# Miniprotein binders against a7ua95r516to809, part 88

Target 1, 294 residues: a7ua95r516to809
Amino acid sequence: ASLSLLSISDLVPDLQFIFFWMSNAIEILYFIQQKSPAYMQTIELMDDKAGSKESLLSATISANEEAMTILEEVIMYTFQQCVYYITKTLYVVLPGLLDCNPFGTEPSSEQCRRAAGVCVCAVCVMPEAVRRVVSVFQTTSDLLQQYQVHSEIQSQMFAYLFFFTNVSLFNQLIDKGPARGWFQRSRVLQIQASVKILLDWAKGAGHNHLAQKFFAKFCSTVTILASPPQQLSQMSWKALCAEHPSLKPVQLHRILTQYQLMAELGPLPIWQPSSEDEAYIYRTVDLLESFENH

## First folded at step 6 (miniprotein)

Design du11
Fold by ESMFold2-Fast, scan of step 6:
Structure du11 (fold): chain B 294 residues (1-294), chain A 80 residues (1-80)
Amino acid sequence: as target 1 above (294 residues)
Amino acid sequence: SMEYYVIIRTDNPEDLERIAERLRELAREMGLRVEEVIREGDTLLVYIKGTPEQVERFRREVEEWLKSQGIDARVVVLEV
């Protein structure tokens, strides 16, 4: 267990090497894209008495296209390696987020925020499990900044990391949640608070849009499970589908079924799938999310 | 209006029912909508709807009442 548990800090030297090469490849690609047109213009202005201008221009275009292709491959490879190392570490630390309790101790001033005129103490204490996950994201952000990786690549990396985190948490909650007691209202609220710490970190890091997009499925799930019975029972299947478009019919149906059981609601389902969605609620292959980016 | 969870943790779980009763009473007096009250172990979770100012006043009043009763408890507010 201890040898399979890699801290993000243990991977920093390897990640620094990969980020270094990725950053360099991106910078060289950018340089070629910026300077190539000016150089081509210089060739065009040359005296073409010997007919060498057309040959030189053609050779330069060919060489630049070849160099750009190689650099794009290097960028792709190094990006994939970074993602591999980081997500492997995330996979180990993420389950702890579903088992921790952020409401356990009194908040310190550094863990409290004033929001909308109210003191919002989302973190009484940042549980060690949440701190480990945040540490992975923060270390990634620090490395991207240290090696001055372009903002577009930074956004793509966090998009993938948030996608991976969402899939991992959603699958664990849906697959193992009932047996682990995670569908109990008190547990769901603890999970919601822990996830809010991650989302707050993402907002502070400038990735609020990506976090909202890629955490949508897990956030929808937690929101439904955290809803009071009197509020949720007033919503139709159609209304729930409209508010939670990220959830597939089979996923929404499973979540509502678990909610009904945990809230001790009657044997008849309150939320009936629409006739159009009825066929999809039986597709168990669509219940869990794929780790492949679709 | 915004949605909030008011979270109360105490070293004396036996006090939670008395705390819950007072919270419902105080919320009614302040015109706050209490959607749900959940008790779990040493923790009480209150789902309420109101303005930020109303919720902060509610948190403060709850904290002051707990202190007046000699109840050792922590009050935390989480915006949903």
Scores: ipSAE 0.000, ipTM 0.373, lowest interface PAE 11.4, mean pLDDT 79

Design du12
Fold by ESMFold2-Fast, scan of step 6:
Structure du12 (fold): chain B 294 residues (1-294), chain A 80 residues (1-80)
Amino acid sequence: as target 1 above (294 residues)
Amino acid sequence: SMYYYVIIRTDNPEDLERIAERLRELAREMGLRVEEVIREGDTLLVYIKGTPEQVERFRREVEEWLKSQGIDARVVVLEV
């Protein structure tokens, strides 16, 4: 019940206020950048009366520089505040994505076809946990559109939100996955299906490139965990690294090791790291991703 | 060329062995390669390699067979 206080809908009034000021600051900054050169040219062409022209030029330059600095600080501050509140909300709802079942909902005529007791779903049903995550992204998109925030800033916002989501999901899966049963094949496929719903939303919203870029690590992890042991055994360490360039050697090694243990299968072939990667794995204890942008 | 999971969940797990046998027969008849079949609780997971057209036809054949047997099951196809 306390977690309902962290709903994205509860933040909308505050976010509207922050986006309003961000949008205004961006427009004012743009106006100054576009109009300043013409205005300076106008002053330069004025008749010089008792040295007033040089004084006016100097004052205008100083005022413009000061105003641009303040506006840039306002834009940065409001952007950081939006990111803070949105990611705080995402952090609460993201774990549910790893623990929901998009295949488990009773079919309706809208979602699945039924034929004499047979239910076949061409598309996965969106679980409430996934819907909560999508709602955060959709609300953000709606607010950016409502306040006509420039497309470059929109792209930066979603780049960071996807980065945050990827790091959060990856860290939870690696750290908690084996204990929570998330490495079990059926659970991995549920996670993959849920992530596909998020990626499909991102594509529909015009952010396919950003989603592909920033979800690469989590998607690689899920792909490996969804693979049969026999398929993985056909690949050398170098081939696995080439297929999953987003994974650091220590991360790939940990995933493969945990996969082998969790699968409770017979002996699997040893994925021998290169000498260079082996030295790195031995030296590195940091497995989890940082929330700091690299 | 692509890989898929055919995921079958039923409220009667006793049917899963029979379903698995029929799925392997259907795949063989259609020239589809079944890489792995695993059972986890009430769920059957079939890892299959084929074209989208082959997999869609396989899904339809599975649906029709389940219907003919009166088996209540949910079938989902997931591209991996």
Scores: ipSAE 0.537, ipTM 0.845, lowest interface PAE 1.8, mean pLDDT 80

Design du13
Fold by ESMFold2-Fast, scan of step 6:
Structure du13 (fold): chain B 294 residues (1-294), chain A 80 residues (1-80)
Amino acid sequence: as target 1 above (294 residues)
Amino acid sequence: SMTYYVIIRTDNPEDLERIAERLRELAREMGLRVEEVYREGDTLLVYIKGTPEQVERFRREVEEWLKSQGIDARVVVLEV
């Protein structure tokens, strides 16, 4: 119960401290990288009266390499701690995104339709579950800006957060989807609309490229599940793989199999893999995604 | 040309077939391509291809027709 009550706001004081240390370590590393070439040149210009210039140069290189290694480890440690606490919060709130209905209610939906545009369901009140996820991303962005963390590190942070979100949502959908009714087409469209809110936030925050890259697997899954059965059954295995390169063969086969199982009544077109397709499908053993960095 | 779902939910599932017939007529009049009309419970899911402008006009015409018929329904558009 206590874990369900922990918000990203509750973690801000601890995260501020870790971000402070990370920012300082990055600044020190940058300073050493900038000053090292000038110092090395100074040594090279020294009079070699004692015949020890080469020894001093070697000692300086060694000392700088050791200092930079230690700083890189501190940066990596603090970065991973931030990621750990942020993703722990995300993990608690992400399943709610798969259960929520972003389509809203009248008359509030009328007010918001123009702002949302034609392509996306009009949402005047963002579902609480989606709001919690967006809040985690926004708070992270605010902290990175507050401590003036370099844009490259900021991009690495969001790359990992999007990677984590994608893996979590994909695994939840594949593992729990059938039991939760998430494979029903109306539910899939609700999930797609919720994900578009996250993607829109990422675009507004300057992370569109990262979001497109790291959400590709979950987006492909939702796209397939939202497709008419006749459209899917007309496509060859080669064509399906080409349209969804982010999915492993075993994952694509699992999604299609589950999609077929959700069809209850009537003559539905079913994708029929050839013997060669079946052999290809089982080349990849892993069904669920790993949270391991790759 | 983009792909969209036009999602129509009503408390009167009995009206769904009449709604489906009318939206096919409206789509044809507007030059829109309806790939599929799928019924799921109280909801019609219309898989349609067109420009954003065409689909928005279609949504407005569908909502106007539903109101003229006294049908209580919600119409939502989602780009796929």
Scores: ipSAE 0.675, ipTM 0.907, lowest interface PAE 1.1, mean pLDDT 79

Design du14
Fold by ESMFold2-Fast, scan of step 6:
Structure du14 (fold): chain B 294 residues (1-294), chain A 80 residues (1-80)
Amino acid sequence: as target 1 above (294 residues)
Amino acid sequence: SMTYYVIIRTDNPEDLERIAERLRELAREMGLRVEEVEREGDTLLVYIKGTPEQVERFRREVEEWLKSQGIDARVVVLEV
């Protein structure tokens, strides 16, 4: 609970040590994989008197496998620790994305200039809540680059961070949204604008494919909710299911129900679930997403 | 072109119809099309397509008109 109150900047020194160990373990593992064949060949070329070559070969194989196992465990542990602390920080800042409105505080002209370089619109600036989330992602990216962590591990880390963010935002919006007024039309439009900024950051960081994959559910949700009533009311249940395959029937039904309430639309026959999906709109166990992606 | 919502909040909700009429006229004068207009309490939600430059000019024109009419309102533009 106390750790949840820490900002990402407060964790940087500890994260630096964890990234340092992870990077070193990866480099040592790679070195062993690269050099082991050459060393084994050297042993093979030795004169075999009194079985010394066979003994050395067996000992080298055993030592190599033990070292690789230990390094893999260190890499896994340090990766899990980084993810744990970063997601704890995200969990604290994410509700801010849902609990803001379009008429919130605007940054100064100087802040607008630094953020965009071009002032397109005085009121179209990055909200503080979005800046906090972007700060967590950017700090993570900076640390991965500082310690020269391999791109595949960087991709795995952002895959999990995006997965966590998607599940957290979706669950909070669906579970708390009705009571907190988060489904109000103006508030959903602000959420959509904030999501676009996060997706733009991910694209700029080289993680567009991961963002498209792991943010799909929350993006579908916000895309539907941000749609103008005249446009959305022309889309059938089947069309919405086809465009938003990440949404389960119970989830889409809940979203449309909230939309009808907030846009002051009566029940629409066009949004009647297909006979195939009708049984599934009552599966409350499928409403919220799990944080386990296995 | 991009998609935007121009959101207007006023202390006097009865002015929203007059504001909506003027927004459609201003958009037409600027070569922009107002796709849809929604009302949420004291707030008007205007769905519009255009370039960032066109929409920013539209926002300024709307804000200037509101001032000329003595209407106390806030204008926000969101890219959706």
Scores: ipSAE 0.673, ipTM 0.905, lowest interface PAE 1.3, mean pLDDT 83

Design du15
Fold by ESMFold2-Fast, scan of step 6:
Structure du15 (fold): chain B 294 residues (1-294), chain A 80 residues (1-80)
Amino acid sequence: as target 1 above (294 residues)
Amino acid sequence: SMTYYVIITTDNPEDLERIAERLRELAREMGLRVEEVIREGDTLLVYIKGTPEQVERFRREVEEWLKSQGIDARVVVLEV
């Protein structure tokens, strides 16, 4: 049997099982946390023989601590397994996002945003590559809802998924972008439109704050690359650093250098690093992002 | 006012110069600020500042003009 292209739907049965165990462990942990203080208070209020109340308190504390530790380990393990399988699927589908055209082939797209009663069309169609990424996020959301996983754990999972997506897209764009033509203005706008679809999905799902936080680096990058030379040249290096604090000096310098080459700007660099940052623009080890959350 | 890209793609790139000239005329007539016009292959990119209402009207007038000239082109507006 030939292997099908990896898709989130292929993992749903395994994910359902893991989410089931995670949800159960969370519910048991929550129950212990909510009921344990009241029970211990009841023991403390007992007017009992010296030593018997202390023995019961000690036994209860020990049992609760052991149970909570085991449940936290189960939650951590199941959480990490879900993240592993979901990010493995994302890794396969994310590169397609940088190569797709969300502006479609048909004129008069109905994909519009209303503002003050006026219809403004932002993108024409959801490309298959974007649909694959959205499907991973939507399936994850559906499973979290199906198994009634607490909102705090849902937020932590999407924080991780958005972090992973941001790092993956940023590294792909910086590392492969020049060879693939992704730094051309038209391509950057296609990428921006595709990412906007993901951000709009996140907003609809109640994760707007997480998306804004964890997509900051990639969003800063496409914002700079989409800017006209006249607008960008009016900003100093320090102003650009202040406006894009998620970008490291070496990253900002690489982006601006590539922008300058693509825009065929004059021989003198318009954006000179400050003397404070000059040493850091050559830190090639800091160019690409790590998949570890720091 | 907000900032937008008006993106025009055509099967006949030779028409892009004529399209660009007409876009500049329409923008002037409507009081829209055009900051940049870029041609990349078969695509024309127009960076403009205006209200959503002005930009939507501009998009419609561009599409109507393209149809009147028999030009096969796709017009997309992206808020940036």
Scores: ipSAE 0.529, ipTM 0.848, lowest interface PAE 2.0, mean pLDDT 81

Design du16
Fold by ESMFold2-Fast, scan of step 6:
Parts: sequence; C-alpha cells; structure tokens
Structure du16 (fold): chain B 294 residues (1-294), chain A 80 residues (1-80)
Amino acid sequence: as target 1 above (294 residues)
Amino acid sequence: SMTYYVIIETDNPEDLERIAERLRELAREMGLRVEEVIREGDTLLVYIKGTPEQVERFRREVEEWLKSQGIDARVVVLEV
C-alpha cells in the first residue's frame, strides 16, 4: 500500500541499467552456447604430448558450466529486479484506473472515434489515469526493444506484468469496491471501458493472447457486475461457474452478493451455491488473490 | 449477442427523466428494444439490443434531439 507517486519516467535510468545487464548476460550466454561445441572440438583434436588434454577438457567443461550458471543467475536476478520496479510503479497507478471516467474525455481528432460511435480510442482519447498505466507497459516494451531482449523473455515479462495487474485490480475491486462505490453500474461500465483501452493497447502491442489469459479473472468480475439483472437472473449458479471458470466459488459468491446489494434485488435462490461449493465460500483466505499464484 | 449500453451523462440531473422518456419513444420508433433504464446520479444508462448500424443511428438521433432541446449531455455507446 505505497503512498509514493513514482512515475515510470523517473525509473527509466535505473531500468535502462538493469535491462542493459540483463540483455548483456543473455547475449553472453547465447555466445557460449553457440561457441562451446567449436571450442571443445578444438581441444579434442589437439595432440596431448604433456598429458594435459584431459585436464584442459575437464577445466573447459567446468569453466563453461560455471559461466552458464552465473549468467543464468544474473539473468534471473535482473529480470526479477525489472519486474519488481515495474510492478511497484504499476501498484501506485492502478487504483486510478478504477476511479477515472473514460466517457468524460472528448476525442482529440475525428479519426480517433470508432466506426460504431464509441468515443474510446487508445491513442487519441485516453483518461490520464489509464494513460499512466499504459505508459508503464509502453515504456517496458520500449526498453525490451531498445536492448533487443529476446521475444521469449519479453513474453515472460508481460505475462508477469499482466498477472500482477489482474491480481492487483481484482483485489482492490473486491476489497475496497463497496466503500469506494465501484460496484455501482455506472462505475462498473467506466471500469470496463478503461480496461478495454488497456486490453486494446495489449492487442496492438502483440500481446493479445497473454492479456486474454491473465486478465480473465478481472474481466469475468467486471462482466458479471455490468450485467443487467434480467440477464444475470436467468443464469444459475452452475451456469455462472461454467461461464466464469477463473473465479473461485468464494469469489463468485462475493461478487454476486455485492451485485445483489447494489441492484437492491433482495435474495434470489438462483444464485445459491451448490452443496459442493458451499464449503469453500467461507474460506476467507481464498477471497483475495496472491501475487505468488500462477 | 449484440447488446449495448447507451450512456448519457449530464450536468443537470433534473433533465434525466425527460431524456429517458424520449429515448424510450425514439427506440420504439426505430424498432429497438430497451431492456433496462437505470438512473445513477447524473448518469442515465440504457441497455438495448440491436445491430451496430441501428445503435449508431440511435446514438445520432439522441444527440440531435439533445442539441435541439438545448440540453448539455454526453452520449456514449459501449458494446457489452
């Protein structure tokens, strides 16, 4: 629960340093993997007049194994440091995404409006709070490109960042949502539109599959909360569980309970948990997501 | 399903009831079904079913009507 107002721009110099070392370690590791067979063959082909060939081969193998281990540790450490600083920045800016009104922003250009008349354009029309979140992802993408980090590692980094964002938003919505008014239909639709801007950015950046996978829980939550009572009341507990498999029974029950309160619907038997799921509903430890789960 | 929320935000909430009545009339004239209408503070939410073309025409007609009445309001359409 940080009170710091860290900008991703303020962290760029430190991140550049870490990305530099990560990229360098990856390139050195790749170089060793590519050149190791040639070095070993050169040693194998030499004449061992002094009886040193076996010693040299053993020493070379040992040195290569030690170097690869150290490089892997450096890569893991620098990756974790990048993730740490980026997620620390995300944590500060994410609550703003839940509080902003994307519908209050006018298009800067007619070209920024969608054909269907939706006044939401990721590039031209974006609330400042959403722009701050997108800026963190864009800066990360720019740094990965600047230091030519391999695409597989880029995918791993965005997978983690999307996982973190999903967990953070979900936990904030579930824990603080009722007190903040975030469960009101108008607020939920604003949140849905803001999240759509973020997901559209991810799609444009080539990360659509990762975004769909890792944002499933938060998207399911917002989808349920945005549903009209008539539509939602037609779905049984079993049907809702099947439609939203990313939600645990205790999470779905909490969401439906909050929806029921906000919509002033009173008790509806159709959202009664199954006997199988009832035992898990009161496990408070399962309500909020852990940043350690995947 | 092709379902949409038409979201109307105004600085004058007292106009929302008149706006809601006109939206229901306009939707009926255009053959659109209004499934739900919600008022929350300065915001009117209209849940409708239709094609993208019908909904865009509805949005334009609503915006034109609001301008003709001198009502300052934003009209946003969100596909759900």
Scores: ipSAE 0.361, ipTM 0.783, lowest interface PAE 3.1, mean pLDDT 80

Design du17
Fold by ESMFold2-Fast, scan of step 6:
Structure du17 (fold): chain B 294 residues (1-294), chain A 80 residues (1-80)
Amino acid sequence: as target 1 above (294 residues)
Amino acid sequence: SMTYYVIIRTDNPEDLERIAERLRELAREMGLRVEEVIREGDTLLVYIKGTPEQVERFRREVEEWLKSQGIDATVVVLEV
């Protein structure tokens, strides 16, 4: 490594500062939303002898709207800053997942972990690359808990982090995978095992639903690449699209084409799209996913 | 039943052909359905359908056979 890279631990002080302000802004916003109706009711019940009731009510509405707008902007800004720092760290560590091997015979005590559903009756090693990604997610979870950030905001944070992770891994696999040998069956299984470690972490952290939703595209891709040719050839194009709704037609077509080349298979008539589907495939300009939330 | 890969890696690739033949025999004896057997470099991949109990028994028998033959290999099972 010619460059010095910062770990998630190095960012913790900056993240603590941002999470602190975000948490405070959320609490103040919540307080205003909860207490404002009671205060407004108090004003409305007030004696209107001086004709000031309407003026006070209008002034209170205006002040509350201004305060809420400012707090929402602070929350949005701090949320975006947290996402920026965390995803910048993820961007550096994620490619390592595609090159690591979680299948080991004699893991060290530090790396020896058993992930349910990944390896049956075998201890899978958590590679350093996977550990780095898990550490980012765990540190984020710890900070959200430390600053008592509302569960809805926690869910939004992990939704975005999982979305970012899925897009990053998918784009790397599709764009660089064939040249890197990542489409070889043994490598695909290593990738699948590594991703299952991340999914197991998400389940343990209470984010199973978000993980299932936002990792669907990458998981579908890995599932296809891990499938025997016989099973894929038994499915029609429409059946494949139905089994993998998270994949765009152009993405599915690219995956199947690369799979066919790597497996040294002849043409598979069954997976060829209809004329209508083909036109749609070639109309789509962007094969790779956007990092923008949709 | 579930689907699994039985993944076998050895430092002696010449042993993989013999290992593959024995795996097919063991699966047949145990009534397990082997959909595919792939050899990639030093690694043998077996795509198999069965219950977790059947696949774990298969893994144990494979590991015991490898040990009896003096073959140094790692055996892992991954649910697909």
Scores: ipSAE 0.618, ipTM 0.888, lowest interface PAE 1.5, mean pLDDT 80

Design du18
Fold by ESMFold2-Fast, scan of step 6:
Structure du18 (fold): chain B 294 residues (1-294), chain A 80 residues (1-80)
Amino acid sequence: as target 1 above (294 residues)
Amino acid sequence: SMTYFVIIRTDNPEDLERIAERLRELAREMGLRVEEVIREGDTLLVYIKGTPEQVERFRREVEEWLKSQGIDARVVVLEV
């Protein structure tokens, strides 16, 4: 698949249409929820023929319930369609994040170049591959703001996008990493820098809490792999489990095994699974994450 | 102490060994702990621990030394 054909910019017109319909359906639903009680009370107070009044109330209740059900289905459908197209775009651009060199990028703005201190602004070292991922998130944020989508729905959208990104990056690193050389320490440090750029964007966009929650597994993985051998070899299996509770025993075991190979370390007794976890390191069905959270 | 990457990129990869040696010397003189030095192509990655003030001074010393040697290189510092 061509990244150019699947660019987020190419999907904006279609996404605008879907966001427009979703926003309208949400507003109509809210209008009915807000106005319905007052209207029903007005009918109730008419004190007309008992049969005619009750028939009108019954018909109104039925019509409102049907309308709300249809609107809820439209909202759900349009939300799912937005998520589908956005995540399809993310899926295409995410592998580039694992294979880029953020340290080779020149500052993009004068403000970043003038910044005092030892920390370079994340935006200043954003490579094209990372920019493509950030562009998907930024475009989504812009569309949610343009169509004035409620903050609760915005949070739900980004929760899912971060969840999807975390699962995609984790699975690609674990499954394809060894063959692609992504477990080499120099590559892991580059990946760590790229992840920091994404997390800094999320913080700036007001989604720090969601990013911390939904990127935990991938962040734990990268943090362990980026650790110097002198530091990591002093941490026991139990200590690593305590610091990285998002990782399953089979996942932590696979990560440590790859680390041993890449760092040319012999077997380390300190990294032997606890008796309680020993059975779980062989659960290969749990190695890769599911896109369905249960 | 915070952990930092000092990233040095040069168009002349043959200079990286000299740069790495000087970086270790400067870090030792300034009381910075060099955890690891990684070379990848035209780039040198230095993993160091120190205070923000020490690391900023280190960055300036490195840039001044590179300029004095006529080495065309970019220095980037990233907190990790």
Scores: ipSAE 0.000, ipTM 0.449, lowest interface PAE 10.4, mean pLDDT 79

Design du19
Fold by ESMFold2-Fast, scan of step 6:
Structure du19 (fold): chain B 294 residues (1-294), chain A 80 residues (1-80)
Amino acid sequence: as target 1 above (294 residues)
Amino acid sequence: SMTYWVIIRTDNPEDLERIAERLRELAREMGLRVEEVIREGDTLLVYIKGTPEQVERFRREVEEWLKSQGIDARVVVLEV
């Protein structure tokens, strides 16, 4: 299959093929796991004077082990291929989420979100850049449902997609944010609004728990940067660490340093790291996140 | 109650101080607590605490006042 990187919709025919193989391999594996004990019991009950029963039983066990190994490899391979192509598409569209303005168009009452039973018209507009990201997640969800992929595999796929998105957004914000002006509070609020649209999609799709877990680092970063100076200046380093346990000391220190600069709070350090964390704020190798689960 | 950012962007930054004064007055009249008011270029950022109903009413009143004054501005509310 020839895959295009133009959009997620261009990948659908190839992804359908891969999802089809993955779903079928899972179903065959399940069938073998359910039926093997009964079949082996049938062989054991056979009358065998020539010694062929033991040979048949051994051959059946070997064949089942080989088949299960091959099916597990097919499932792993197809899962990795789906993730690879989907994340490659996400990588292209994610930077747009940090640079778009959800506040640029007029909201309508018919597009208002519901919060605790009332309509809140804060981020009713979905920018094109956010729509592209949501489209990737929605297409993935649609394919998983179309091929009736087991819920555990669906959860694993969205766990990785959210993990990938979180790392990509966090790294882009930390690395390119200063040059792009993204640490300015008005820009951070635009980013927060765009992320809220993405998180709302995840909640609607039944993935709220996964989104909360895997977006924790980026959400913590945006929450800190969006905080008003009077509120943030009253929080100690230890209080911030307790509120944002997903952030490493070097990451929190970088975020607070950028915040102090952008909010023009003067040159004197407001947030002093604890003595336990002081050495860790200089570990620049831990600043950016890895796409590996280590 | 919940916390919100009320974001007001205008093509005429000269109006931002007048807008800020009216926002503080309106919030006081409606029983909303204004924690902080920040001006960044063409944008006014208001940090407030209240119920979703109070904040939505506040957004409508602000937007209606801006229209009554002939001020071209965008009002957006973001729940924190």
Scores: ipSAE 0.174, ipTM 0.662, lowest interface PAE 5.7, mean pLDDT 81

